# VH-VL binders against q8ixk2r445to577: the designs that were tried, part 12

Target 1, 133 residues: q8ixk2r445to577
Amino acid sequence: FFGMLQNKGLTDYCFDYNPPDENQIVGHQVILYLCHGMGQNQFFEYTSQKEIRYNTHQPEGCIAVEAGMDTLIMHLCEETAPENQKFILQEDGSLFHEQSKKCVQAARKESSDSFVPLLRDCTNSDHQKWFFK
Key: E = the ipSAE of ESMFold2; O = the ipSAE of OpenDDE; V2 = 0.75 times the mean of E and O plus 0.25 times the DockQ between their complexes.

## First folded at step 25 (VH-VL; framework fv_axatilimab)

Design a28 (at its last look DockQ between E and O 0.91; V2 from the best seeds 0.00; counts 0 for: pae E 2.5 > 2)
Fold by ESMFold2, look of step 25:
Structure a28 (fold): chain C 133 residues (1-133), chain A 122 residues (1-122), chain B 107 residues (1-107)
Amino acid sequence: as target 1 above (133 residues)
Amino acid sequence: EVTLKESGPALVKPTQTLTLTCTFSGFSLSTSGVGVGWIRQPPGKALEWLALIYWDDDKRYNPSLKNRLTISKDTSKNQVVLTMTNMDPVDTATYYCARIWRYDDSGYFDYWGQGTMVTVSS
Amino acid sequence: DIQMTQSPSSLSASVGDRVTITCLASQDIYSYLAWYQQKPGKAPKLLIYAASTLQSGVPSRFSGSGSGTDYTLTISSLQPEDFATYYCQQYDRYPLTFGGGTKVEIK
């Protein structure tokens, strides 16, 4: 799949990545932002290696979660996908992170009306359901 | 090569207005996402954020000081100016300007000036 | 406002030691955390952003980790040049706030 990765429960919100320096693609968090399709910030590819790639630049970025963390961070893609970069997009729309055995959720920030993609224990919540648009 | 340098008076009297200028090189405030902020550090104490201004003229102030602070920029001169009114001896500190990258809503400071010590004393 | 609490406030260690500094946020900051090193008489220097990403040119003995409210800076093998005060800073929301600092003294 390729396109905007949208949340089912949080209507009109998509994965977004907008690194401040166009020459340093890696190292920042993936965020949620209103779906718009403008520019390249909301376009991701789900690959046969179970990667979520931000492949509009070279070198290509792949979403990862470091051990003990719950945020999605952009890493450099590798020839063989590392375990921390493997996600299963299941038929029910859940986005399962293999290494941590957790699901990606559109989570409300504490004391805020904004949202962020985080790893959480898997549930059947629509906030854990994702699809490409 | 990114550099920032603070300039302004080393000594001010209580109630006076402090004006500090940050002159920088190696980057431009016309670059999307970039900003310049001001941080102070009283002698032997922790850092305190004061204000910042982004390339698109978005301005943020520490709310504990917001009635005393004004920040502005001159992109063509590579300068950012901070004005702080009604100075008091507790405001004695080293004042730094630093480059910030906005990611999403706020950011962190990747390059700092050397700082300028401002003493507020009668 | 988000309060950042660092511990310990100071420590002494020998060259080669593993050093860990803790930063606790008063609420979740979602890995929007930076670490700075400040040597005596100098301005702070950025070490880490996004909780775990090393700034370019920073030695690999520095690492950061954590989630939620609990974050750590680790120096895997302390060197003489690492004598400094370390600060965390959250950038999840305004006002931007710093921890109180951790002074690392070389024995």
Scores: ipSAE 0.528, ipTM 0.886, lowest interface PAE 2.5, mean pLDDT 91
Fold by OpenDDE, look of step 25:
Structure a28 (fold): chain C 133 residues (1-133), chain A 122 residues (1-122), chain B 107 residues (1-107)
Amino acid sequence: as target 1 above (133 residues)
Amino acid sequence: EVTLKESGPALVKPTQTLTLTCTFSGFSLSTSGVGVGWIRQPPGKALEWLALIYWDDDKRYNPSLKNRLTISKDTSKNQVVLTMTNMDPVDTATYYCARIWRYDDSGYFDYWGQGTMVTVSS
Amino acid sequence: DIQMTQSPSSLSASVGDRVTITCLASQDIYSYLAWYQQKPGKAPKLLIYAASTLQSGVPSRFSGSGSGTDYTLTISSLQPEDFATYYCQQYDRYPLTFGGGTKVEIK
């Protein structure tokens, strides 16, 4: 699967990554932004290694979750996907992080009109459902 | 190599206006995502953000300083200027300029000037 | 405004010790958190951004973690050059705010 990774509950919002330095693409949070389909900031790939790859840049980035954190951070992809980079995109649309045993949820920031993807306990909320478009 | 350097008066009288200039090299304020901000630190105290300006001339100010601050840039000279009106002895501090990378709405400061001490005294 | 509360305000440690500094935000800052090191008479130096990402050139003994309102800076094995004051800074929203600082002193 590849393309824009769009949230079901938060209509018209997609995974977005825009590193400030093109020569150092890792280390920042993945955010949510209106799906626009332009550029390379919203193109992701779900691989057979259960990675969510940001492969429009070199070196390729893979979304990871650090231990104890609830935000998605871009790391470098490895030949063998590390445990903290493994996700399961389930049939129901839930995006499950194997290591933390939590699901990726589109969340609204406090007192803000901005949104972020966060790890939360898995629920049946549409805000935890994702699909490639 | 990225460098920043603050310049301005070391001594300011109360009620006067402080003007500080940040001259930098190794980067440009024409680069998307880049900004320059000012942070101050009273002797023995914590850091306080004052203002910042981005490549697109977006300006942000600390509301606690009310309307005392004005920030501007001259991209061609690689300079950012901060003015602070109605200075008071409480404003005595080391003033730093620093480069900021914007991510999402704001950012962090990855390179700092050495700072310039400003004393407000009659 | 988001208040950043650091604890402890100061601590004494020995070389080789594991040091932990905590930063508590008054509200969720979604890992938009940076850590700085400042030595006397010097400007702050960026250590970590995005709560856990190590700035280039920073030793691996430094690490950051946390979520929501609670964040931690850890020095796995304190080195002589690590005695300094550390500050956290949130950049989730304006105004940008810093913690009160934690002074790491030699025991």
Scores: ipSAE 0.840, ipTM 0.949, lowest interface PAE 0.6, mean pLDDT 96
ESMFold2 (binder alone), look of step 25: mean pLDDT 94; pTM 0.956

## First folded at step 26 (VH-VL; framework fv_axatilimab)

Design a29 (at its last read DockQ between E and O 0.89; V2 from the best seeds 0.84)
Fold by OpenDDE, last read:
Structure a29 (fold): chain C 133 residues (1-133), chain A 122 residues (1-122), chain B 107 residues (1-107)
Amino acid sequence: as target 1 above (133 residues)
Amino acid sequence: EVTLKESGPALVKPTQTLTLTCTFSGFSLSTYGVGVGWIRQPPGKALEWLALIYWDDDKRYNPSLKNRLTISKDTSKNQVVLTMTNMDPVDTATYYCARIWRYDDSGYFDYWGQGTMVTVSS
Amino acid sequence: DIQMTQSPSSLSASVGDRVTITCLASQDIYSYLAWYQQKPGKAPKLLIYAASTLQSGVPSRFSGSGSGTDYTLTISSLQPEDFATYYCQQYDRYPLTFGGGTKVEIK
């Protein structure tokens, strides 16, 4: 699967990553933004290694979750996907992070019009369901 | 090598306007995602963000300073200027300029000037 | 404004010690947090951004973690050059705000 990773519940919002420095493409949070399909910042790939790759840049980035954190951080992809970069995109659309045993949820930031994907306990909420478009 | 350096008066009288200039090198304020901000630190106290300006001339100010601040840039000179009006002894502090990398709405400061001590006294 | 409550304000430690510093935000800052180190008479130095990303050139003994409102800076094994004051800074929203600082002193 590849393309824009769009949330089902939060209509028209997609994973978005736009690092400020081309030489510093990793280490920042993945956010949610209106799906626009322009540029490279909303193109992701779900691989057979269960990675969510940001492969429009070299070196390629892979979404990871640091221990104890609930945000998605861009790391460099590894030849063998590390455990913290493994996600299961379930048939029902839920995006499950194996290591944390939590699901990626589209959340609205408090007192903000911005959104962010956060790891939360898995529910049947459409805000935890994602699809590639 | 990224460097920033603050310049301005070391002594300012109360009610006067402080003008500080940040001269930097090793980067350009025309680069997407880059900004320059000012942070101050009273002696023995914590850091306080004052203002920042981004490559696209987006300016942000600490609202607690009651609109006393004005920030501007001269990209061609690699300079950012901060003015602070109606200075008071409580504004005595080391003033730093620093480069900020923006992600989403704001950012963090990855390179700092050495700081310039500003004393407000009659 | 988001208040950053840093704790402790000071601590005494020895070389080799594991040191943990915490910052509590008045509201969720979604890992938009940076940590700085400042030595006397010097400007702050960036250590970590995005709560856990180590700035280039920073020793791996420094690490950051946290979520929501609670964040921690950890020095796994304190070195002599690590005695300094540390600050957290949120950049989730304006105004940017810093913690009160934590002075790590020699025991």
Scores: ipSAE 0.921, ipTM 0.967, lowest interface PAE 0.5, mean pLDDT 96
Fold by ESMFold2, fold request of step 32:
Structure a29 (fold): chain C 133 residues (1-133), chain A 122 residues (1-122), chain B 107 residues (1-107)
Amino acid sequence: as target 1 above (133 residues)
Amino acid sequence: EVTLKESGPALVKPTQTLTLTCTFSGFSLSTYGVGVGWIRQPPGKALEWLALIYWDDDKRYNPSLKNRLTISKDTSKNQVVLTMTNMDPVDTATYYCARIWRYDDSGYFDYWGQGTMVTVSS
Amino acid sequence: DIQMTQSPSSLSASVGDRVTITCLASQDIYSYLAWYQQKPGKAPKLLIYAASTLQSGVPSRFSGSGSGTDYTLTISSLQPEDFATYYCQQYDRYPLTFGGGTKVEIK
């Protein structure tokens, strides 16, 4: 799939990535932002290798979760997808991270009105359901 | 090469107003996402953030300083100015300016000036 | 305000040792954490941002990790140039706040 990756439970919010240096696209967190489709910040590709690619720049970025962490960060894509970059977008919309055995959730930050995509134990919550638009 | 340099008085008397200028090169405050902030460090103590200003003139201040701070920029001169009123001996510190990149709501400081020591004494 | 507590406040170590420094936030900061190195008489230098991402030019012996409120900086094999004071800084929200520092000394 290709498009804006939207959350079912947090209506009109999408994955977003806007690194400050166009020449250093890796190393920052993926965020959630109102879906707008502008500037290529919200366009991702789900590949046959189970990657979520940010492909507006070369070299292309792939979403990863590092061991011991729960935030989604941008890494360089590899010819063969590393295990920490593999996600299963299931038929029910859940986005399962294979290595950690956890699901991506639109989570509300503590003491804040903002949201962040985090790995959490898998549930049937609509905040763990995602789809491409 | 990104450089920042602080300038201002080395000695200030209590109650006076401190004015510090950060002059930088190798980047522009017209660049989306960039800013300049001020951080101080009393001798032998930890770092304390004071203020920052972004390319779009968004300004943030440490609330602990009770509205003593004013920050401004002159993009054409590559300068950022910090004014701190009612100086007191406890404000004796090395003052740094540093470049910040906004990501999400806030940011971190990737390049720092050498710092300027300001002593507040009668 | 988010308070950052570093531990230990100081440590002594030998060249080649593995060193771990901990930074505890008073609430979740969602990996919005930077680490700085400061050598005597010099300005701080950025080492790590986003909790785990190495700044360009920083040796690979430095690494960061953590989640929630608990974050660590690790030096896998301490070198002579690594004797310095290390500070964490959260940037999840304003005001920006730093930890109290961890001084790494020669044993």
Scores: ipSAE 0.762, ipTM 0.926, lowest interface PAE 1.2, mean pLDDT 92
ESMFold2, look of step 26: ipSAE 0.604; ipTM 0.899
ESMFold2 (binder alone), look of step 26: mean pLDDT 93; pTM 0.953
OpenDDE, look of step 26: ipSAE 0.868; ipTM 0.955
ESMFold2, fold request of step 32: ipSAE 0.729, 0.726; ipTM 0.921, 0.915
ESMFold2 (binder alone), fold request of step 32: mean pLDDT 94, 94, 94; pTM 0.955, 0.956, 0.956
OpenDDE, fold request of step 32: ipSAE 0.920, 0.019, 0.921; ipTM 0.967, 0.697, 0.967
ESMFold2, last read: ipSAE 0.705, 0.709, 0.720; ipTM 0.914, 0.914, 0.916
ESMFold2 (binder alone), last read: mean pLDDT 94, 94, 94; pTM 0.955, 0.956, 0.955
OpenDDE, last read: ipSAE 0.919, 0.916; ipTM 0.967, 0.966

Design a30 (at its last look DockQ between E and O 0.88; V2 from the best seeds 0.00; counts 0 for: pae E 4.6 > 2)
Fold by ESMFold2, look of step 26:
Structure a30 (fold): chain C 133 residues (1-133), chain A 122 residues (1-122), chain B 107 residues (1-107)
Amino acid sequence: as target 1 above (133 residues)
Amino acid sequence: EVTLKESGPALVKPTQTLTLTCTFSGFSLSTSGVGVGWIRQPPGKALEWLALIYWDDDKRYNPSLKNRLTISKDTSKNQVVLTMTNMDPVDTATYYCARIWRYDDSGYFDYWGQGTMVTVSS
Amino acid sequence: DIQMTQSPSSLSASVGDRVTITCQASQDIYSYLAWYQQKPGKAPKLLIYAASYLQSGVPSRFSGSGSGTDYTLTISSLQPEDFATYYCQQYDRYPLTFGGGTKVEIK
């Protein structure tokens, strides 16, 4: 799949990544922002290796979660996808992180009007359901 | 290649206004996402953020000092200016300017000037 | 405002020791956390951003971890040039706030 990765429960919010400059594409958190499709910040590729790739900039980035963390952070893609970069987009829309055995959830930041994708225990919540648009 | 340098008076009397200038090179405030901030450090104490200004003239101030601080930029001169009113001896500190990149709502300071010591004393 | 509580305020260690410094935020900061090193008489130097990512040129013996409100900086094998004061800073929201610092001293 290619396109904007949108949340079912938090309607009209998409994965968004806007790296600080062309030389610093890795090491920052993926956020949620209103879906707009402008500026290429919201285009991701889901690959046969179960990667979520940010490929609108070079070099290409792959979303990862480090052990013990719950935020989605951009790494460089590798020839063979590391375990911390593998996500299963299931038929019901859940986005399962294999290594941690947790699901990606749209969450409101504490004391904020901003939203972020976080790993949480898997539930049937529509906030854990995602689709490409 | 990125450098920042603070300039201003080393000594200020209580109640006076401090004006500090940050002159930088190796980047431009015309670049989307970039900003310059001011941080101070009293002798032997922790760092305290004061203010920052982004390329699009968005300005942020430490609310504990908001009514005392004014930040502005001159993009053509690669300068950012901080003005702090009603100086007091507790404001004695080293003042740093530093580059910030806005990612999401805010950011971190990746390049710092060497700092300028400002003493507030009668 | 988000308060950053850093501990310990100082520690003594020997070359080769594993050193761990902690930083606790008063609320979740979602890994928007930076670590700085400051040597006496010098400006702070960025070590780590996004809680875990090393700034270019920082030795791999430095690492950062944590999530939620609890974050750590680890120096896996302390070197003589690592004796300094370390500060955390959250950048999840304004005002930007720093921890109180941890001075790492030679034992």
Scores: ipSAE 0.277, ipTM 0.809, lowest interface PAE 4.6, mean pLDDT 90
Fold by OpenDDE, look of step 26:
Structure a30 (fold): chain C 133 residues (1-133), chain A 122 residues (1-122), chain B 107 residues (1-107)
Amino acid sequence: as target 1 above (133 residues)
Amino acid sequence: EVTLKESGPALVKPTQTLTLTCTFSGFSLSTSGVGVGWIRQPPGKALEWLALIYWDDDKRYNPSLKNRLTISKDTSKNQVVLTMTNMDPVDTATYYCARIWRYDDSGYFDYWGQGTMVTVSS
Amino acid sequence: DIQMTQSPSSLSASVGDRVTITCQASQDIYSYLAWYQQKPGKAPKLLIYAASYLQSGVPSRFSGSGSGTDYTLTISSLQPEDFATYYCQQYDRYPLTFGGGTKVEIK
């Protein structure tokens, strides 16, 4: 699967990654932004290694979750996907992070009009449902 | 190599206006995502953000300074200027300029100048 | 404004010690947190951004973690050059705010 990764509950919002330095694409958070399909910042790929790749640049980036954190951070992809980069995109649309055993949820930031994907306990909420478009 | 350097008066009288200039190299304010900010630090105290300006001329100010600040840039000269009006002895501090990358709404400072000490005294 | 509370304000440690510094935000800052190191008479130096990512050139003995309002900087084995003051900074929203600092002194 590849393309824009769109949230079901938060209508018209997609995974978005826009690093300030195109030569240093790792270490920043993945955010949510209105789906527009322009440029490369909303193009992701779900691989057979259970990675969510940001492959618009070389070297390729893969979304990771560090221990004790609830945000999605871009790391470099590895030849063998590390445990903290493994996600399961379920048939029901839930995006499950294997290591933390939590699901990716679209969330509104407090006192803000911005949105961010966060790891939360898995629920049946449409805000935890995702699909490629 | 990225470098930044602050310049301006070391001594300012109360009620006068402080003008500081940040001259930098190794990057350009024409680059998307780049910004330059000012941070100050009174002797023996913590850091305080003052203002910043981005490549697109977006300016942000610390609201606690009650509109005393003005920031501007000259991209062709690789300079950012900060003015601070109605200086008071409490404003005595080391003033730093630093590079910032804009990610989402704001960012962090990855390169800093050496700082310039400004003393406000009659 | 988001207030950043660092603890402790100061600590004494020896070379080889494990050092932990905490930073608590007054509200969720969603890992938009940076850590800086400052030595006397010098400008701050960026150590960590995005709460856990090491800036290039920073030794691996430094690590950052946390979520929501609570974040931690850890030095796994304190080295002589690590005695300094450390600051956290949130960049989730304006105004940008720093913690009060933690001075790591030699015991």
Scores: ipSAE 0.398, ipTM 0.865, lowest interface PAE 1.6, mean pLDDT 94
ESMFold2 (binder alone), look of step 26: mean pLDDT 94; pTM 0.957

## First folded at step 27 (VH-VL; framework fv_axatilimab)

Design a31 (at its last look DockQ between E and O 0.89; V2 from the best seeds 0.00; counts 0 for: pae E 2.2 > 2)
Fold by ESMFold2, look of step 27:
Structure a31 (fold): chain C 133 residues (1-133), chain A 122 residues (1-122), chain B 107 residues (1-107)
Amino acid sequence: as target 1 above (133 residues)
Amino acid sequence: EVTLKESGPALVKPTQTLTLTCTFSGFSLSTYGVGVGWIRQPPGKALEWLALIYWDDDKRYNPSLKNRLTISKDTSKNQVVLTMTNMDPVDTATYYCARIWRYEDSGYFDYWGQGTMVTVSS
Amino acid sequence: DIQMTQSPSSLSASVGDRVTITCLASQDIYSYLAWYQQKPGKAPKLLIYAASTLQSGVPSRFSGSGSGTDYTLTISSLQPEDFATYYCQQYDRYPLTFGGGTKVEIK
């Protein structure tokens, strides 16, 4: 799959990545923003290695979750996908992080009107359902 | 190589206005996402953020000092200027300028100047 | 305002020790956390941003972790040049706030 990775429950919100340094894409959090498709910050690829790749830069970035954390951070992709970069996009749209055994949820930040993708215990919530557009 | 250097008076009398200049090289404030901030550290105490200014002239101030602070930039001269009014002996501190990268609305400081000690005499 | 409570305020350790420094935020900061090292008479130096991402040129013995309100800096094998004061800083929202510092001294 390739395109904008959109949340079902949080209507019109997509994965977004806009690192401040155009030449260094590694190390910042993935966020949620209104889907727009402009500027290539919202284009991701789900690969046969179960990676979510950020496909606007070389070398390519892959979404990871570090052990003990719940935020999605951009890493460099590797020839063989590390365990912390493997996500299973289920038939029902849930996005399962294999290493942590948790699902990606669209969450509203505490005391804020901003949204972030966070790892949470898997549920049937539409806020844990994702699809490519 | 990124460098920043603070300049200004070492001694200021109470009630006077402090003006500090940060002169930097190795980057430009015309670069998307970049900014310069000011942080102070009283002798033997923790760091306190004062103000910052981004490439697009977006400015943020510590609300506890907001009425006393003004920050501005001159992109062509690679300078950022901080003024702080009504100085008091409690404002005695080392003042640092530092580069910030905006991620979303805020950021962290990746390069710092050596700092300049400002003493407010009674 | 988000208050950052750093602990311990000081510790003594030997070269080769594993040390852990903790920052507790008064609200969730979603990994928007940086760690700095400051040696006497010197400016702070960035070690880590995004809670776990090492700044370029920082030795791999430094690592960061945490989620929610609880974050840690770990030095896996303390070196002579690591005796310094360490500060955390949140950047989830303004005002930017720092922890009170942790002074790491030679045992």
Scores: ipSAE 0.571, ipTM 0.893, lowest interface PAE 2.2, mean pLDDT 91
Fold by OpenDDE, look of step 27:
Structure a31 (fold): chain C 133 residues (1-133), chain A 122 residues (1-122), chain B 107 residues (1-107)
Amino acid sequence: as target 1 above (133 residues)
Amino acid sequence: EVTLKESGPALVKPTQTLTLTCTFSGFSLSTYGVGVGWIRQPPGKALEWLALIYWDDDKRYNPSLKNRLTISKDTSKNQVVLTMTNMDPVDTATYYCARIWRYEDSGYFDYWGQGTMVTVSS
Amino acid sequence: DIQMTQSPSSLSASVGDRVTITCLASQDIYSYLAWYQQKPGKAPKLLIYAASTLQSGVPSRFSGSGSGTDYTLTISSLQPEDFATYYCQQYDRYPLTFGGGTKVEIK
């Protein structure tokens, strides 16, 4: 699967990554932004290694969740996907992070119009459901 | 190599206006996402953000000092200027300029100048 | 404003020790947190941003973690050059705010 990774509950919002330095794309948080077909900041790929790749730069970035964190951070992809980069996009649309055993949820930042994907306990909320568009 | 250097008076009298200049190299303030900010640190105390200016001339100020602060840039000279009015001895501190990468609304400072000590005294 | 409460304010440790510094935000800052190291008479040096990402050139013995309001800087094995004051800084929203600092001293 590839394209925009859109949230079901938070209508018209997609995974978005826009690092300040295009030459060093890793290390920053993935956010949610209005889905748009322009640019490369919203193009992701779900691979057979269960990675969510930011497939617009070389080397490619892969979304990771580090231990003790609940935000999605861009790392470099590896030959063999590390455990913290493995996600299961389930049939019901839930995006499950294997290592943390939590689901990616579209969340609104307090007192802000910004949105972020956060790891949360898995629920049946549409805010935890995602699909590629 | 990214470098920043603060310049200005080492001594300011109370009620006077402090003008500090940050001269930098190794990057441009026309680059998307880049900004330059000022942070100060009284002797033996913590850091305090003062102001910053981004490539697009977006300016942000510490609200506690906003009425006293003005920040501006000259991109062609790679300079950022901070003015602070009505200086008081309590404003005695080392003043740093630093490069900021904006991510979303604000950012962090990845390169700092060496700082310039400013003493406010009669 | 978001207050950053850093703890402890100071600690004594020996070379080789595991050191943990905590920063508590008054509200969720969504991992928009940076850590700095400052040695006497020197400018702060960026160690970590996005709560857990090491700045280039920073030794791997430094690590950051946390979520919500609670964040930690860890030095897995303290080295002689690590004795310094450390600061956290949130950049989730303006105004940018720093923690009070943690001075890591030699025991």
Scores: ipSAE 0.893, ipTM 0.961, lowest interface PAE 0.5, mean pLDDT 96
ESMFold2 (binder alone), look of step 27: mean pLDDT 93; pTM 0.955

